# Designs tried in a protein design chat: VHH binders against UPF0159 protein Ta1429. Part 7

Target 1, 206 residues: UPF0159 protein Ta1429, of Thermoplasma acidophilum (q9hib2r271to476)
Amino acid sequence: EKVRLIKYSNEREEMQKVLALLMYPFAEDASGIISRIKAMELSEASAILERIRDLRKNRRMKVGRPFEAVNYVFEVTTNYGAFRDLQRHRFLSIVRKPLTVSYGFDVPPIIAKMPDLSEEYAEAMKDAERVYRIIKERYGAWIAQYAVPFAYRYPVVFTTNLAEATYFIELRSTPQAHFDLRDIAIRMYNEIKSVHPSLAGIIKFV

## First folded at step 21 (VHH; from z3 with S52N)

Design k11
Fold by ESMFold2, look of step 24:
Structure k11 (fold): chain B 206 residues (1-206), chain A 122 residues (1-122)
Amino acid sequence: as target 1 above (206 residues)
Amino acid sequence: QVQLVESGGALVQPGGSLRLSCAASGFTFSEYKMRWYRQAPGKEREWVATINYEGGSTAYEDSVKGRFTISRDDARNTVYLQMNSLKPEDTAVYYCAKEGDYVKGSYEFDSWGQGTQVTVSS
């Protein structure tokens, strides 16, 4: 899978945390607010989040610090070129493996359109894989990664929060974004929507 | 003992409509999010829609938003997918899924039905 949401928390509990942080400045008693939020029907909590989303009139209006409390762990399998672009974003934590040939490679669109060049490209990839396997067997995976072309994919795990994810998704889902990052952004958005339909509503400008 | 049985899949013409249903048993239906997924031949399974519990939000994959509607009937332990303006690319096996249990701060994997085939001829 190109984008997988591998860790997320209970949505009701996460919504309760966000609402508590949003409402605290207006509360006379913190325990009273927590008690009301705890008893709140999911529809009521969702309606409050919808109102907060409506206050965002454009993507320049940030979602606010309370949404930093909602954390996600993603695994993204993408080519090394796209990964380098992803690294330019300030995610909370990034963990990666040594490069390998195990996840296949991407063929650039311009090469895919040309049968003779596609054949040469595939032969080059086979040659790189052969060299990688020889080096790995003799010298280990760390040294062997030098034989892996940029087109090969590999998984990267990173942790982010809903505020940062909203920023990234809204920035990179535009038609102007590089295709690989746009695809990742849209897939992250779908993953969040699938598990946190209420909280995902704050991601507005996709 | 979780059981999910999808039904309603059929062959339809482009522009047509279908309503899928998923009968659920073996768990307290009203306490779980329910989802629809689909899998076209040779493709990975993809998320289609999610419905929360307690009147919470719904969410849709972009390509079906505005055409598909997920709903639930907690009294009958049934989740539905109303599909309108069907396109050939909607051809797939559709699966309903029950949200996994939230245990020790993490979700277990979803439970899946056997699927129902939807075919849209072009």
Scores: ipSAE 0.612, ipTM 0.867, lowest interface PAE 1.6, mean pLDDT 87
Fold by ESMFold2, fold request of step 26:
Structure k11 (fold): chain B 206 residues (1-206), chain A 122 residues (1-122)
Amino acid sequence: as target 1 above (206 residues)
Amino acid sequence: QVQLVESGGALVQPGGSLRLSCAASGFTFSEYKMRWYRQAPGKEREWVATINYEGGSTAYEDSVKGRFTISRDDARNTVYLQMNSLKPEDTAVYYCAKEGDYVKGSYEFDSWGQGTQVTVSS
């Protein structure tokens, strides 16, 4: 699976947190606003989120800080080149494994369209696998990872929040984005929509 | 125990419409998100649509958005998938799923039905 949503929280509870943080500056006291939010049906809470979505006119208008309260853990399996670009985005934490040849490799689309070059590319990747296995046998996995070409995939686990996820998804889902990052962004968007359909509404510019 | 029974799968011509139903029992239906997934032969199971409970939002995978509509009838413990403008690519076994329980900050796995076959062919 290229993108897996490993952990997420109860959507009603997360929506209540976000609404409490959004409404607090305009309330006389915290107790009153909390009780109003707890009494709110999901349809009412969703309507407020839709209004907030409508106020965002373009992707450069970031979602508010209250959406940082909604956290996710993702596992992304992608080539190392794409992972380096993914690292440029803010993460709460990252857990990695050593690079390996076990997850296969990606073929760039431009190479995939050229049969002779595709064969040469695949042979080079197979040669790299042979070298990796020789080095691993003789010197161990940590040294062997240096023989793994950037095209090989590996899984990485990271934590993010809805505000950062919105920024990443809206930035990287455009046709102008690199194909690997665009695919990851769209898959993350679908994962969030599947578990948090109301909160996912804040992600507007996809 | 949780039971989910899908029905309504059929052979349909491209451009046609079909409504799937999923009868649910063994849990408090009105308190859970419900989902549809599908799986074509040789492919991974993929998410299609989610519906929140108590009038919350719906969401769709991009390739079905605008063509498929998920809905629920809490009085009948039933979730539906209205499928319009069907394409050959929509051919799959469609599964109804109940969101797992949220226990100690984590979700358990979804519960699944046995599926219903949808075939879109000329």
Scores: ipSAE 0.615, ipTM 0.866, lowest interface PAE 1.5, mean pLDDT 87
Fold by ESMFold2, look of step 23:
Structure k11 (fold): chain B 206 residues (1-206), chain A 122 residues (1-122)
Amino acid sequence: as target 1 above (206 residues)
Amino acid sequence: QVQLVESGGALVQPGGSLRLSCAASGFTFSEYKMRWYRQAPGKEREWVATINYEGGSTAYEDSVKGRFTISRDDARNTVYLQMNSLKPEDTAVYYCAKEGDYVKGSYEFDSWGQGTQVTVSS
């Protein structure tokens, strides 16, 4: 699996937190707002989120800080080149393993279309694997990781929130985005939609 | 025990329609999200659609949005997938899934049915 949603919370509870934070500035009393929100059916809460979505005219209009209250943990298995680009986004708790040859490698789309070039590419990757294993035996895994080409995959775990996930997905799902990041963004979007269909509605510009 | 039984899979021509059903038992159906997944030969299982409870939202994988409609009948403990404008790439075994329980701050894995085969070819 290239993108796995490892951890997410109960959608009703997360929606209630977001709505409480959105409505509090207009409330006479915090406990009254919490009681109202607790009593809402999912259909009513979803309708309010849809109205908030409709207020966003373009992706530069951020979803707002209340959506930072909804947290996700993702595991992404991707090549090192894409990982470097992921690091430029402000995901919380991003943790990676040392680079290794254990998860296979990616073939760039232009190379994948040419069978003979794909074979040459794969042979080069196998040569790099041989060098990696020699260095690992002699000097250990930390030193050996410097022999791993960018095309090799490895898992990365990161924590994010719905506000940052919305920003990342809307930015990187465009045709101009790097192909690896676009694919990751679309897969993250599908993961959120599958488990949080109401909250995912805020992600508009995909 | 949770039981999910899919039905309605068939061989259809491109452009055709099918309605899949999933009869559910062994849990309080109205309290859970329901999902459809599909798996083509040699491919990984992929998410197709989710329906919330209490009149909540639905969501669809982009390639089926506008063509497929997920719905539920809580009185009959049944979830449906109406599939219109079927394409050869929709060929797969379709699985009904019940959202797992939320326990100790996380979700357990979904429960799965046995699947129903949908084939779209000339």
Scores: ipSAE 0.607, ipTM 0.861, lowest interface PAE 1.6, mean pLDDT 88
Fold by ESMFold2 at other seeds, fold request of step 26:
Structure k11 (fold): chain B 206 residues (1-206), chain A 122 residues (1-122)
Amino acid sequence: as target 1 above (206 residues)
Amino acid sequence: QVQLVESGGALVQPGGSLRLSCAASGFTFSEYKMRWYRQAPGKEREWVATINYEGGSTAYEDSVKGRFTISRDDARNTVYLQMNSLKPEDTAVYYCAKEGDYVKGSYEFDSWGQGTQVTVSS
């Protein structure tokens, strides 16, 4: 799969952490607030998050630091160009492998719609694959990765939090965003919605 | 033993409606999130909708939002998917899923039903 959510936590517990952090600046003691939140019904916690979502009037109004407490681990299989752009975001940690031709390559949508360019593009990618395999056989994978065009895919594991994910998703899901990043953003959004439907509600501007 | 049995799949024409049901047994139904997934011919299985427990939130994949409604009846241990304004691209085997147990900080894999076929064609 292009985007896989491989680790996430219990949503009720994560919602409780977020609510505790939201209330902490206004509380006399943290333990008292935590106790009250732990007793809260899931429906009430969800309703509070929905009200917080409603207070965000536009994309510039960030979700706030309490949402940094909700962490995710994703595996994304995408082209190296898109990966370089992913690195510019405040992700917590990124683990990667040497570049390879084993996962195939992406064809940009504008090229895919133009048959002559699409054929020329594919031939260039196959030429690079041939060079990669020759170099890998003789000099190993580390040297061979220099022959891999940015259009080739490979898997990357990274961690993020809900605040950073919200920022990334809302920024990159717009029609003006680079097509690779928009696709990744939408897929991350769906992954979060599938497991954390209440928390995903804070992601408003998609 | 967890068992999930989907029913209600049928052949319908574009624009039509269909209601899927999933009868659940072997676990405390009211304590778990329930999900619908679908798998079209030649595609990987994809998420469609999630419903939380205890009156929590629902969520939908964007292409079905506004057309599909997930609901649950905890007294009857049943989750439903009401599908309106059906399109040919909704053709798939639809699977009901129970969220896995959360054990030692990790989720076990979801439990799945056998699926029910929905075909939308002229």
Scores: ipSAE 0.576, ipTM 0.849, lowest interface PAE 1.8, mean pLDDT 86
Fold by ESMFold2 at other seeds, look of step 21:
Structure k11 (fold): chain B 206 residues (1-206), chain A 122 residues (1-122)
Amino acid sequence: as target 1 above (206 residues)
Amino acid sequence: QVQLVESGGALVQPGGSLRLSCAASGFTFSEYKMRWYRQAPGKEREWVATINYEGGSTAYEDSVKGRFTISRDDARNTVYLQMNSLKPEDTAVYYCAKEGDYVKGSYEFDSWGQGTQVTVSS
């Protein structure tokens, strides 16, 4: 899978934590706020999050620091070019393997539409793979990775939070975004929605 | 023993409607999120919709949003998928899934039914 949500927490617990952080600055009694939040059904908590969502009028209005408390671990298998762009976002932890030719490569959509160029592109990637394997045999894998074109894929694991994920998704899901990042953003959005339907409501400008 | 039995799959024309049902047993239904997935021939299984418990939120994959509605009846231990404005691309086996247990800080895998076939063709 290109985007896989590896780890996420119980949504009720995360919603209670976010609501507590959102409401505490306006409360005279901390124990009263916590008690109210623990007594809420998911429908009530979801309704409060929807009202907070509605206050965001555009994607420049960030979701706020309480949403940094909700954490996710993703595995993304993508080409090196997209990975470098992904690194521009402040994900908490990024772990990757050395570059290799083992995961195949991506063909840009513009090239994929033109059969002659697609064939030439594939031949260039095949030549790069041959060079990689020659260098690996003679000089080892560390040096050989520098022969790997940016189009080749590899898996990356990173941790993010809902605030940063919202920013990334809303920024990179636009038609102006590079095709690889747009696809990653939309897939991350679907993964979050599938497991955290209430919290995912804060992601508005997709 | 968790049991999930999907029903309601059929052959329908484009633009038609269909309601899928999933009868659940062997767990406290009202405590779990329920999901629908689908798998077209030769394709990977994909998420379609999720419904929370206790009247919580629903969410949908973008291509079905506005056309499909997930709902649940906790008294009958049943989750539904109302499918309107059906398109040929909706042709797939549809699976009901129960969210896995959250144990020691992580989720166990979902439990799955055996699926029901939906075919949309003219």
Scores: ipSAE 0.593, ipTM 0.855, lowest interface PAE 1.7, mean pLDDT 87

Design k11
Fold by ESMFold2 at other seeds, look of step 25:
Structure k11 (fold): chain B 206 residues (1-206), chain A 122 residues (1-122)
Amino acid sequence: as target 1 above (206 residues)
Amino acid sequence: QVQLVESGGALVQPGGSLRLSCAASGFTFSEYKMRWYRQAPGKEREWVATINYEGGSTAYEDSVKGRFTISRDDARNTVYLQMNSLKPEDTAVYYCAKEGDYVKGSYEFDSWGQGTQVTVSS
């Protein structure tokens, strides 16, 4: 539930678009290229993508603009602190809701290791939930959101494309990345692999 | 009527191997991606592996990569999951899934089997 891939398209059709955009600038006959691409077996198209993957020597070698043609919509449920870091990736089109207490809260790892402090933390969160619900009943959800601690999760929906997703995933999957962002990146990678196993091959430096 | 019947789940020792099978009927098997998922007690179902059609690409969740292999036999309408180097953390009900239909620019939800229990214990 932390990362859900809620919209994606047919992989063969997306691969055909990518291949057409890759090959058209260097083709003498546009109709011939499009016809060949449409007739291409999925395994043949996958092999071409594997060759492109092989030519990328490091993460600084970005995937090309043709991969911008493959679009995804994700829903990510994360705490507000992690959301602010996610927003630093300005190429993500983001839609969000008012903050709420309905999705539970995260306990920071250093607090989780201390049982007495974990109990105090949970008690503070329960108090905040109570205040939130009182304010929501009296003044509505928009005002009540100001009683929601940063540790609470909430869902955000964003759109991205395979080129942007590759950059984000390869950047944030490193051990040095903040844990929340690294977890989101790895889960996005798994979601893309699960539905687009051939196209996901371009994501190399995970 | 789509039917997916998993089999091969068993109790196995850590480090052991197991092969799951999923017999499929009610659709043109060769035209669809097939997936395996698993669900440990008290946890959400998680994706394990996908195999494309047309002798196509496979993909794996990180924790099983290198240990599990998904394969398919289109002549027998069967998808397999070969599981090697099994760990206690692999204990779960394993589900076979058929990719949903792509209708009006969107995918329908996957169709699921009933699951088969895999238990890894000394």
Scores: ipSAE 0.503, ipTM 0.823, lowest interface PAE 2.4, mean pLDDT 86
Fold by ESMFold2, fold request of step 26:
Structure k11 (fold): chain B 206 residues (1-206), chain A 122 residues (1-122)
Amino acid sequence: as target 1 above (206 residues)
Amino acid sequence: QVQLVESGGALVQPGGSLRLSCAASGFTFSEYKMRWYRQAPGKEREWVATINYEGGSTAYEDSVKGRFTISRDDARNTVYLQMNSLKPEDTAVYYCAKEGDYVKGSYEFDSWGQGTQVTVSS
């Protein structure tokens, strides 16, 4: 599984938190606004979020800080080269496993179209696997990591919030983004939409 | 116990339309999100659409947005998927799913129906 959403919270509760934070600056009484939000039907809360979505005219208009209150945990399995680019984005916590040859490797599309080069690429990867296994047996997995080419995949778990996820998804889903990151961004977007259809509405420029 | 029964799958020509139904029982239907998934031969099951409760939002996988519409009838405990402008790529077994219970800060797995076959070919 390339992208898994492994933890998320109840959407109604998350929507109530976001709305409370959005409305507080305009409220005369904090307790009154909280009570009003708790009494909202889900359709009413969703309509407010749709209005906020409508106000965003392009992806450079960032979502507000209240959306940082909605947290997610993802597991992403992708090649190491793509993952180094992924790490450049702000995430709250990242946990990774040691690099290994166990998850297979990706072949770049341009190489995949050239049969002779594709075969040489696969042979080079098999050579690296052989070196990895020798070093692992002799010196352990930590040292053997240095023999793993960037094309190999590995899983990483990270936390993020809806504001950061919106930024990442909208930035990396564009046609200009590297294919691996674009695929990850679209898959994250689908995961969020599947569980939080109302909150995912703030993610507009995909 | 939770029971979900999909129906309405058929053979349809490209460009055609089809409406799937999912009859639900064994839970308070109006309090849960409902989802459609599909699984083509040799592929992983993929999310298609979600509908919230209480008139909340819907969401769709990009390849079906604008062609498929998820809806629900809480009086009949039924969720629907209206499928228009069908393409051969839409050929799959379609599954109805109930969002799992949220307990101790985590969601249990979704409950699934048995699926209904949709085939789009000439």
Scores: ipSAE 0.616, ipTM 0.865, lowest interface PAE 1.5, mean pLDDT 87

